# VHH binders against o75319: the designs that were tried, part 172

Target 1, 181 residues: o75319
Amino acid sequence: GNHIPERWKDYLPVGQRMPGTRFIAFKVPLQKSFEKKLAPEECFSPLDLFNKIREQNEELGLIIDLTYTQRYYKPEDLPETVPYLKIFTVGHQVPDDETIFKFKHAVNGFLKENKDNDKLIGVHCTHGLNRTGYLICRYLIDVEGVRPDDAIELFNRCRGHCLERQNYIEDLQNGPIRKNW
Below, E stands for the ipSAE of ESMFold2; O stands for the ipSAE of OpenDDE; V2 stands for 0.75 times the mean of E and O plus 0.25 times the DockQ between their complexes.

## First folded at step 11 (VHH)

Design n1 (framework vhh_4orz_3; at its last look DockQ between E and O 0.83; V2 from the best seeds 0.00; counts 0 for: pae E 3.6 > 2)
Fold by ESMFold2, look of step 11:
Parts: C-alpha cells; sequence; structure tokens
Structure n1 (fold): chain B 181 residues (1-181), chain A 120 residues (1-120)
C-alpha cells in the first residue's frame, strides 16, 4: 500500500545547497496517492520539491534516487524534464563498493557535463539522511579529500538533521578511503 | 606556461584593510574557478574565499563579512578585499585555480603567495 514511510513526517523536506559543492539533499517526495493520509502542510510531492528548490534560487540538473523501491513516485511524475538516476541502495548496511562506485561515477559525469552552469545534484533516499548522507560524505572524502568530520558536519548542517546510523558514521570516520572512482 | 602572480600583500595594523590581486595567464581564465587560500606558520593551508566561473562566492566562516572575492574576466584577474583585519589573518595568501566547479579537492594551478602581516 500507500503507507507513509516510518518517521518520514519528522524530517524537513529539503535541505540547503551544500556550500562549495553541487549537492542538495531531500527526503523522498510522495506521489498524490499518499496525500490522503497527510495534512496539507505535511505534503511533499514532486511538484513541492521543485517549488522549494526554486524558492532557494536553485535549479536541479540531476536527481539521484537511492531508494530500494519504486513505489513512492515515478520519474514521469516530475514537473520538469530533469535527468534521473536510480541507484538501488540497501538500507541499514554500509553501501558496498559497487554502489559507492556507481554514485561517484554519476557525480563525476554530472560535473563534467555541467561545468558551465550552476545546477545541483539532488540526492534522496527515504528520509534524505542516512544513505544520502553516507554517499555524499563518501564522495567528499574519497574524491574531494575532505576530512571525514568536516564532511559530516557540512552535511548535517545543510540537511538540517544529523546522520543517525552509527555504522555509517563509524565507516566514514574510521573506515578505508575507497579509490574506486 | 600557466602563471598566477599575487600582489598587494604587506604589513597593516589591526582593523585596517588590504586588497590582494592575482594576475592569471596561460589558461582560459573564464572557465576556471578561483580561490584564495592562506597558510600561517606551522599550520595547514586553508581556503578563505572561492569564486566560480559564473560568479558564485563562498567564504570561510572566519572571514565572512570582512573579505570579498571578485574576478575580472576581461583582465584575467581575481582580487580579495580584506577589511577589519585581525592578527589571526597573518599568513601567506595564495591564489589558486581549479577547472572543476567545486571548492574542495586539488587545485590545478597555484601562485607563489604573498605575505600579509597584521600587527597590534
Amino acid sequence: as target 1 above (181 residues)
Amino acid sequence: EVQLVESGGGLVQAGGSLRLFCAASGFTFSSYAMAWLRQAPGKRREWVAFITSKGRTYYADSVKDRFTISRDNAKNTVSLQMNSLKPEDTAIYFCAAKYWPTLYGSYDYWGQGTQVTVSS
């Protein structure tokens, strides 16, 4: 069914652009069929996503969807034509090297194609927090050379919520730098 | 031959102002992001200001509202206006250029640096 993801209402819909990067994180937008179970102020649809991005004077140039399911919205429900990429990412476990590589490859490809504009990569999982934060931080650490604690602080501040899963935090802080990019 | 040449450094009293300039040559300046970084003795090099090829700017928290980065693509220059200087701003200041549109990571070209010393 159309059950609201657990704790989804507890998270801010969209974060802020992460300064010095091309990233913005958000929770999964929910298509119209979910709105029956939501108060008007709780709704966060694909249209709402794009309106909130425009309110920040930003523009999305790519959406990377990390959810393991396709039931929350369909890419064709997006109000604008924007490149969309799904990277099926299993929750609760540190993403494997193949998933990390796919994410890095997508980001690097975007940067090459979009060096002459200011468009953002939107990244989401279900809550826009743990898987999203892990992969964004992993990119910043491995590819951009950002210190783990600095990457985590930047993500937390811009998302408006702190990373919650200890295994993700521990892997970012103490795990190996992956050279798979 | 790519060159980034800084100028405008010197000795200034706390509370004063200084304007740094960086003249660029040997690459397509308008396609590169530009940055100012600084290094105090015994410390890591840290970024202070960054400007993309399209003019979006970022500042380190320690210099926000005191420093202003700007670029002139017609003259191939980037500058750093430094106001309300503090002794903690004492460092060698480097101009750097980066083709990729992100603040972090390696820079492609570096200047030789210019000394800024803030007394009092």
Scores: ipSAE 0.288, ipTM 0.676, lowest interface PAE 3.6, mean pLDDT 90
Fold by OpenDDE, look of step 11:
Structure n1 (fold): chain B 181 residues (1-181), chain A 120 residues (1-120)
Amino acid sequence: as target 1 above (181 residues)
Amino acid sequence: EVQLVESGGGLVQAGGSLRLFCAASGFTFSSYAMAWLRQAPGKRREWVAFITSKGRTYYADSVKDRFTISRDNAKNTVSLQMNSLKPEDTAIYFCAAKYWPTLYGSYDYWGQGTQVTVSS
């Protein structure tokens, strides 16, 4: 259906580049069919996403979609020049090791292939916050050796919203390191 | 043999300026991100400034708007212009190189460091 996700309007559409990383987080863009249920200023389409990224003088090199549905937009709504990766990620629970591994693998692959540019990895779930924040932080912690609190703070600051899910936060702070590859 | 050699450190009064240099050799400089880190007595080493292989720069909050990192790929050098120096900037400053294009994590190569002392 075309119902607007719960609380979707409450979050900033696009965050900022996380300094020193290639990550940017955003909420899920909604295809045109959702626009009739939104005020003009609330609309955030795939096109709007790219416009907002451009306004930041950035460029997306990859989109990782962590939503557990395909109803929000179609990959065809994206420029052909920007790879799209779907990682179905269940909400509200800590992602499993397979999901974490898939994410890490995708990020590492991108970094290897994009050393010659500054393109961003755009990551989103529904709100671009909890699942998105967890996986980004998990990467920074497990792969880059960042302190959990520093990773969380960095993400929150750049996203413009703080991770909300206590189970995510606790796992990041106190949970085990996951296998990288 | 890989070498990173820092220079330009010394004693300066508060409010003064220094310019640090790092000369790199023994690796493909243009493919590496470069960084300046510093370690004050009794403190942990901390990141100061970072520059990607493509020239994007990042700064620690403590030095933002005062320090400027730059690189010259033709000369295999990275520089740190330090303005408005403060006593708390006193530290050994290290030049480091990183192949992986992220700020965080381990660096591949390190210089021996250069002492910067800022007097009150």
Scores: ipSAE 0.755, ipTM 0.882, lowest interface PAE 0.6, mean pLDDT 95
ESMFold2 (binder alone), look of step 11: mean pLDDT 88; pTM 0.888

Design n2 (framework vhh_4orz_3; at its last look DockQ between E and O 0.76; V2 from the best seeds 0.00; counts 0 for: pae E 2.1 > 2)
Fold by ESMFold2, fold request of step 12:
Structure n2 (fold): chain B 181 residues (1-181), chain A 120 residues (1-120)
Amino acid sequence: as target 1 above (181 residues)
Amino acid sequence: EVQLVESGGGLVQAGGSLRLFCAASGFTFSSYAMAWLRQAPGKRREWVAFITSAGRTYYADSVKDRFTISRDNAKNTVSLQMNSLKPEDTAIYFCAAKYWPTLYGSYDYWGQGTQVTVSS
């Protein structure tokens, strides 16, 4: 059961706010039961997530969990005041249009409800990189009109790691624009 | 009717300062993000400074540390303090508003602009 996700230790826990947006990306936090397999400096729990966000003088207003499983942590491990949304994605193929639309809807709903504060949308998959980066960039391209290469550069810099999946990168750069509703 | 009215433009020597103002009416000002953009003759309009309804600010690299955007929700105004002006800052400066608190994308409302001319 409590096996550390492959390569999870290789990634920075939390990125930085993406300037001009409400996004921050991070890898999946791991509940206490995983900590027996981690050195103290490797631990990254839901509590650690919120402490690291506070250290950046930021506040989460929504967490979008893109993982396919519930084994890493439970929503009740989060403050009850922070909305949580699960959007199941599978990490082998470019997310389908239904998944993209669900993500766009969630982000647009957040922006409408939170336009008068400065809270962030936290987005994670297992590593907070490929699926997370794809959907954030897809939103910036399709909804905000950001040029694909600029969206990718912004994500890479703020996450602290470059997108790795070439099919995701190719789809962002050369693939079809997806409808926004 | 929505109106954004800029003022404070003029002629200034290089190294000098100006403060632009934008008076807003006809919409709920405190709920909108505000921006300043500029357009030099023969050039495309470019974004300069942005402030969300919550007060977070962003600046284009070319003006960072020289320009300061601020807003006064009680007076429905946004201003742009421009210091250390350069001839390259010569342009018509536009006030703009958008509902979403994000830098990117289109603006909902535009002013008519105010001319800023910086002489060497």
Scores: ipSAE 0.548, ipTM 0.807, lowest interface PAE 1.6, mean pLDDT 91
Fold by OpenDDE, fold request of step 12:
Structure n2 (fold): chain B 181 residues (1-181), chain A 120 residues (1-120)
Amino acid sequence: as target 1 above (181 residues)
Amino acid sequence: EVQLVESGGGLVQAGGSLRLFCAASGFTFSSYAMAWLRQAPGKRREWVAFITSAGRTYYADSVKDRFTISRDNAKNTVSLQMNSLKPEDTAIYFCAAKYWPTLYGSYDYWGQGTQVTVSS
């Protein structure tokens, strides 16, 4: 259906590049059919996403969609030049090892193939915060060796919102390192 | 054989300037991010400046707006222009190469370092 996700309006549509990384987080863009339920200034479509990224003098090189539904927008709504990867990620629970691995693998592949440019990995779930923040931080911690608190702080600062889910935060801070391959 | 050779270090008065150079060989330079790190007496090594293969730069807060990192892929060199030098900038400065394009994590190759001394 065309129901606006709960609290979706409360979050900034697009964050900032995470310095030292190729990550940028954003909330889920909504296809045109949702616009009738939104004020003009609340609308955030796939087109709006790219416009906002451009306004930051950035360019997306990959979009990783972590939502557990396909009702928000279609991959066909994106430019053909930007790869789209769907990783169905259940909300509210810590992602399983398979999900984490898929994310890490995708990021690693992108970084290996895009050394000649400065394009970003755009990551989103529904709000672009909890699932998104967890997986980005999990990557920084497990693969890049960043301290958990530093990773969380960096993400929060750049997203403009703080991770909210205690189970995610606790797992990042005190949970085990997940295998990278 | 991989080599990173630093040069340009020396003694300078506070407020002065130095330009460090690092000449790289033995690997595909243009595919690597480059960095400068420094180690002061009795302190741990700290990151100073970073430049990606695509040319994006990052700086430690302590050197921001004073130091400038740049690279020349045609010459396989990376440089560090250091202006408004302070005594606390005194350290051995190391050039490092990183295959992985992020700021975080370990470096693959290191130079031997060059001494920079800033007198008050």
Scores: ipSAE 0.886, ipTM 0.930, lowest interface PAE 0.5, mean pLDDT 96
ESMFold2, look of step 11: ipSAE 0.458; ipTM 0.767
ESMFold2 (binder alone), look of step 11: mean pLDDT 87; pTM 0.883
OpenDDE, look of step 11: ipSAE 0.848; ipTM 0.913
ESMFold2, fold request of step 12: ipSAE 0.501, 0.541; ipTM 0.793, 0.807
ESMFold2 (binder alone), fold request of step 12: mean pLDDT 88, 88, 88; pTM 0.886, 0.886, 0.888
OpenDDE, fold request of step 12: ipSAE 0.878, 0.881; ipTM 0.927, 0.928
ESMFold2, look of step 12: ipSAE 0.418; ipTM 0.730
ESMFold2 (binder alone), look of step 12: mean pLDDT 88; pTM 0.885
OpenDDE, look of step 12: ipSAE 0.849; ipTM 0.913

Design n3 (framework vhh_4orz_3; at its last look DockQ between E and O 0.77; V2 from the best seeds 0.00; counts 0 for: pae E 4.5 > 2)
Fold by OpenDDE, look of step 11:
Structure n3 (fold): chain B 181 residues (1-181), chain A 120 residues (1-120)
Amino acid sequence: as target 1 above (181 residues)
Amino acid sequence: EVQLVESGGGLVQAGGSLRLFCAASGFTFSSYAMAWLRQAPGKRREWVAFITSSGRTYYADSVKDRFTISRDNAKNTVSLQMNSLKPEDTAIYFCAAKYWPTLYGKYDYWGQGTQVTVSS
């Protein structure tokens, strides 16, 4: 259906590049069919996403979609030049090792192939916060050796919203390191 | 053999300028991010400036707008222009190389360091 996700309007549409990384987080863009249920200023389409990224003088090189549905927008709504990766990620629970591995693998592949540019890895779930934040932080912690609190702080600051889910935060701070590859 | 050799350090008065150089050899320089780090007496080593393989730069807050990192892939060199130097900038400055294109994590190669002393 075309119902607006709960609390979707409460979050900033696009965050900022995480300095020193290639990550940017945003909430899920909604295809045109959702616009009739939104005020003009609330609309955030795939086109709007790219416009907002450009306004930041950035460019997307990959989109990782962590939502557990395909109803929000179609990959065809994106420029053909920007790869799209779907990683179905269940909400509210800590992603499993397979999901974490898929995410890490995608990120590492992108970084290896895009050393000659500054294109961003755009990551989103529904709100671009909890699942998104967890996986990005998990990457920074497991792969880059960043302290959990530093990773979380960096993400929160750049996203403009703080991770909300205590189970995610707890796992990041105290959970085991996951296999990288 | 991998080598990073720093130069350009020395004694300078507060408000003065120095330009550090790092000459790299033994690896594919253009594929690596480069960084300057510094260690003051009795303090931990801290990150100062970072430049990706694509040329994006990052700076520690303490040196922002005063320091400029740049690289020359043709010459396999990275430089740090230091302006408006302060006594608190006194440290051994290290050149480091990182294959992984992120600011965080360990570096793959290190120079021996060059002393920078800023007098009051």
Scores: ipSAE 0.849, ipTM 0.914, lowest interface PAE 0.6, mean pLDDT 96
Fold by ESMFold2, look of step 11:
Structure n3 (fold): chain B 181 residues (1-181), chain A 120 residues (1-120)
Amino acid sequence: as target 1 above (181 residues)
Amino acid sequence: EVQLVESGGGLVQAGGSLRLFCAASGFTFSSYAMAWLRQAPGKRREWVAFITSSGRTYYADSVKDRFTISRDNAKNTVSLQMNSLKPEDTAIYFCAAKYWPTLYGKYDYWGQGTQVTVSS
């Protein structure tokens, strides 16, 4: 059905732009049909997302949706001017090489197309934390050469919540560099 | 041939100010992000300030609110205003350029550096 994702209320809706990158992370926005079970201050719709980004004096140029479902909102709920890309990412396990490659390919394509502006890549999974944090950090480590601890610290600080899944953290810190860029 | 030439370094007392300049030639300056990095004796090179081709700026925590990076696309220069200098700011300061507008990763062009020495 249309039930609120578990623990979704516990997370800040939108993080802050990650300095020196084009990334901003957020939890999944929910269509108004979900709002029946939410207090007004708990609501976070696609419209709320764009309002919050605008309040930060930022602009989204791409949304990467990492969820395995389309139940939370529809791409039609987004402005036509903002490209939307879904990358089905299996939860609870380290994403496979194909998923990592798709993410890197999307980010690199965005950077090429948006070199001369300041638009952001918005990335979300259900909570905007574990899968989102892993893929952003994996990109920063593999492609940008950021030290694992620095990437994780930057993500945690800007998201406002720490990465929670130990297998993701261990793979980022101790796993191999992926050369699939 | 691409060149980045730093100037404005020197000896200054703690609490004082310096302004560094970097003159660029041999590439389309307005299309590149610019950075200042520094290397203290016995330490690895670290970034200090970064400015994108569109003018967005970033600073290392250690220099935030004391240093200001700016660029002049008409003169092909980038500068670093350094205020409230501390002995730990002593380093060789390098100008660098990269095509991609992200802080991290490889820089395409480097200057030879200019020495800044802050005496206690």
Scores: ipSAE 0.226, ipTM 0.644, lowest interface PAE 4.5, mean pLDDT 91
ESMFold2 (binder alone), look of step 11: mean pLDDT 88; pTM 0.889

Design n4 (framework vhh_4orz_3; at its last fold request DockQ between E and O 0.83; V2 from the best seeds 0.75)
Fold by OpenDDE, fold request of step 12:
Structure n4 (fold): chain B 181 residues (1-181), chain A 120 residues (1-120)
Amino acid sequence: as target 1 above (181 residues)
Amino acid sequence: EVQLVESGGGLVQAGGSLRLFCAASGFTFSSYAMAWLRQAPGKRREWVAFITSSGRTYYADSVKDRFTISRDNAKNTVSLQMNSLKPEDTAIYFCAAKEWPTLYGSYDYWGQGTQVTVSS
C-alpha cells in the first residue's frame, strides 16, 4: 500500500555524517506513488536523498535498509553505483544476534573495501531513528569500543533526533556485547 | 620493520608555535589513517588530531582551530602544526597509525613520542 508511515513527517529527512565514522542516518525515502499524499515540501524520494547528501558535500557508498517491508521504494530507484543491502529488521524489539551480526559484517566489509575514500554508509529504517540508531550504536560500542553514552549522544546529535525507545537505550547502556563473528 | 619517528618538539612560550613531524616506514603509509595523541604528566593519553587515508581530518575540541594535521604520502610523513600554544598543551606527543579508517578504537603502530613544553 501507499500509506504514509505513521509520524514519518515528524522526522528530518537526512542527518549528518557522524564525525569519525562513515555513518549517516536518514528516514525511509518514498517512491513516486506516495507523492500524491504529501505536500511538495514533505516529499522525500530516493532522488531527494541523493540530492540532500550532495548538498552536504558527501557521497553514499552503501545503503543499508532496515525496514521490514519493501513497499517504500525499489532498489532500482537507486543509482547503480551505490550498493543496496536489505536487512529485514523487526520494529520495537531489540534486534537479535543474527541481525546485529549481519549489520556488523556489512559495515566491516564496506570499510575494508573503502579505506581510500570517504564514502558514507547510509542507514535507514522507517524513521531512521530507533532501529537505525541502535544498530549504529551497537557497532560503535561492540566493534569500535566507544562508550555507550558517547555513542548514543553522537548518533542523536548527528541525526537531529534522539533515540526514543527505552528498551534500545537500556540494551545499549547495560546489555552484553554481541557476537562480532 | 615498522617505525614511526617523531620530531619537532621542544620548549616554547605561551602563544608560540611548533610543528611536529612523524616519519613512517615499514608499512604502506598511504593506506593508513594517522593520528597525534598526547599524554600530560599524571593524565591519561588523549586523542588530539586524526587524518584518514583519504585526507579527512578530525580534531579534539581542545585544539580545534589551533592545530592542523596534514600528511604527505610521497614522503611518508604526517605533521601537526600547533599554533597559539598554551601551558595546558604541555605533553608528550605521539604519532600513531591504524589501518582501520575510523577515529575510534586502537592503533596498530606507535612512535616513541616527542616532548612539547609550553611555558607561561
Scores: ipSAE 0.851, ipTM 0.914, lowest interface PAE 0.5, mean pLDDT 96
Fold by ESMFold2, fold request of step 12:
Structure n4 (fold): chain B 181 residues (1-181), chain A 120 residues (1-120)
Amino acid sequence: as target 1 above (181 residues)
Amino acid sequence: EVQLVESGGGLVQAGGSLRLFCAASGFTFSSYAMAWLRQAPGKRREWVAFITSSGRTYYADSVKDRFTISRDNAKNTVSLQMNSLKPEDTAIYFCAAKEWPTLYGSYDYWGQGTQVTVSS
C-alpha cells in the first residue's frame, strides 16, 4: 500500500540551491493519503515543497522525479503547473549510461530555455540523496568540468546530508567520464 | 566581432579600493552571464566573481565581502568593486562572458586583462 518509505522521516525535506548551478534537491513529497501515519511536523506534501522553495526566494521551473514508482504523488497533485519529467532510475546500482544521458539531456534543455530567468531544477528520488546526488554530481563532473570531490562536497553541503552509497561515491571519484551527446 | 575590454587597473596600497570596468560589444549582452577571473604570477587562473544575466552573484571565498560584481545592461558593462585590497589580490584581472547560466565550465569570450598591483 501507501506505507511511508523506509527512513524517509530521517532526511531533511528540501535542501538549498546549489550555488553556481540551477539545482535543488529534495526527498519525494507524499500525497495526502500517506499522512495518516505522520505527525504534522513530519509531513512533506507537494504543497509543502512549493512553500519551502518560495521561503528560500526561489522558483521551480522543472521537477525531475527519479523514483521507480508512481505511488508517492502524481503531477496533478502539484499546486502549480510546472514542467515535470519522470526518469525511472533503479536504486542500489550506479545508474546506467542511458539514464545518465536522459538526465543530462533534460538539464541541458532546461538551461537553454531558461537563460533569461533564475528558475531551479528540482531533483528527487525517494530520499533525495543517493540517486539524486549521483546524477547531479555526474552532470557537474561530465558536463561542467567540476572536480569529483568538489561536486560531492557541494551536493552534501546543500542537501544537508552526505551521500551514503559507497558504489556511487566510488564511481563519481574514480569512474569514467560519460558521454554528453 | 565580439570584444571585451577591461579598464581601471593600476597600483594601489594595501587596504585601498579599486574599481574595474569591462565594456562589451558584438553580442547580446543582456543574455550573457559575466565573470571576473584573475591570474597571479606563477599561478593558475581562478574565478573571482560571477553574475548571471538575471543578476544573481557568486564570489570566490577569498574575495567574499570585499568585492562586488555588478552589471549595467543599458551600457553593456560589468564592473568589479574591489575593497580592502591585499597584496594577495595582485594579478591580471580578466573579464569573461558565456551564454550558459552556470558558474562552472568554459567561457565563450575573454578580454585581454588589466593589471592590478597591491603594494604593502
Scores: ipSAE 0.583, ipTM 0.822, lowest interface PAE 1.4, mean pLDDT 92
ESMFold2, look of step 11: ipSAE 0.536; ipTM 0.803
ESMFold2 (binder alone), look of step 11: mean pLDDT 87; pTM 0.877
OpenDDE, look of step 11: ipSAE 0.423; ipTM 0.752
ESMFold2, fold request of step 12: ipSAE 0.509, 0.544; ipTM 0.776, 0.798
ESMFold2 (binder alone), fold request of step 12: mean pLDDT 87, 87, 87; pTM 0.877, 0.877, 0.880
OpenDDE, fold request of step 12: ipSAE 0.816, 0.833; ipTM 0.900, 0.906

Design n5 (framework vhh_4orz_3; at its last look DockQ between E and O 0.91; V2 from the best seeds 0.00; counts 0 for: pae E 5.3 > 2)
Fold by ESMFold2, look of step 11:
Structure n5 (fold): chain B 181 residues (1-181), chain A 120 residues (1-120)
Amino acid sequence: as target 1 above (181 residues)
Amino acid sequence: EVQLVESGGGLVQAGGSLRLFCAASGFTFSDYAMAWLRQAPGKRREWVAFITSSKRTYYADSVKDRFTISRDNAKNTVSLQMNSLKPEDTAIYFCAAKYWPTLYGSYDYWGQGTQVTVSS
């Protein structure tokens, strides 16, 4: 059935725009079928996502879904005007170079096509924290030249939760710079 | 040849105001984000203000609410209005341009800088 992901209720639904970037992170929205096991204040649907983004005076221009499953919501639950991209990303392991490259390619393509607007890239995994934080930070480090600790601090502050997976943190801080092409 | 030429620097007393200008040529100005950075003697160059091609602005905490960056795409200029100046604002101020509209990372083009000195 439609069981709520472990610890999903413990995380803020949507973070804040990361200043100086086009990123905003959030936990996976859950389609209506999940709501029968949620209190009203715990619900976070695709519609709720867009309402919360609008309340921040922001607009999504792309959603990158990092989950390894397709059961949480369907792309049809999103406005047709918002591009959606799934990048299957294995949890618990540092993402491989091909996954990192796909993420970088998607972000760079978005930035090129959206220079004349201020729309955001929404990124989520299940909790919007570990895989999401890793790939956003990896982009900031490798492509934008941000120091690892500064990237991590920026992500943590704007998400409202700290990265939890030590192997991810260790790889960001001490691992090799990954190629950008 | 790409050029960024700063002007408007000078000597001003604490509490005063200056307006810096940067004239750009040799590239498609409206495609680039623009920034002001500064470097005081013996210190690292630091970011001060940033404006995207869509005119979203960002400021360093040390200058927030005192400085205002703006751009004129018709004139290919970016300016920095500097109010309530403090001695710690003394520095060479550089105009810089960057293709990506994000704050972080390297700048593609730099001006030669203009000196701002705040006394009192």
Scores: ipSAE 0.153, ipTM 0.606, lowest interface PAE 5.3, mean pLDDT 90
Fold by OpenDDE, look of step 11:
Structure n5 (fold): chain B 181 residues (1-181), chain A 120 residues (1-120)
Amino acid sequence: as target 1 above (181 residues)
Amino acid sequence: EVQLVESGGGLVQAGGSLRLFCAASGFTFSDYAMAWLRQAPGKRREWVAFITSSKRTYYADSVKDRFTISRDNAKNTVSLQMNSLKPEDTAIYFCAAKYWPTLYGSYDYWGQGTQVTVSS
């Protein structure tokens, strides 16, 4: 259906580029069918996403969708020039090694192929916070060797919201490094 | 053989300016992000400025609006324009190269460093 995700309205639609990275996080954009259930100022469509990115003088080069459903928007709602990657990621639990690997692989591939530009990797789950934040931080920690607290702080600051899930935070801070490629 | 050779360091009075240069050889320069780091006596090495292969720049808060990093891929050089220098800017400045286009993580290649001394 087209019911609005719980607490979706509570989060900023788009974060800021994470300095020193190619990441930007945002909440899930909602296709037009959701608009009738939203006030105009609450609407956040795929089109709105791109407008907001442009307002930041940025450009998306890849969208990684971590939601566990396809009901929010269609890839066809996105510009054809921007690749879309779906990684079905279950909410509330720490992503499994396969999910982590898929994410890392996608990011690494993008970085290798986009060294000549400065396009962003847009990452979102439902709220663009917990699953999104975990995987981005997991990447920074495992691949870039960033201290867990620094990664978390950087993400939180740029997203405009803090990671909420204690299991995610705990895993990032104290969990094992996951296998890389 | 990979080489990064810094130059341009020296003694300058507070409020003065210096321009550091780093000449790179032995690798595909244009594929690498470049950075300047510095180490003051008794302090840890710290990141100063970073420039990606796409020429996006990042600066440490302590040097923002005073330092400018730039690169010339045709000449395989990266430079650091340092204005409004302060005594706390005194350090050995290192040029470093990183293939991976992110600010974080280890660098692949390092220069030997150049001394910058800012007198009060």
Scores: ipSAE 0.837, ipTM 0.909, lowest interface PAE 0.6, mean pLDDT 96
ESMFold2 (binder alone), look of step 11: mean pLDDT 88; pTM 0.887

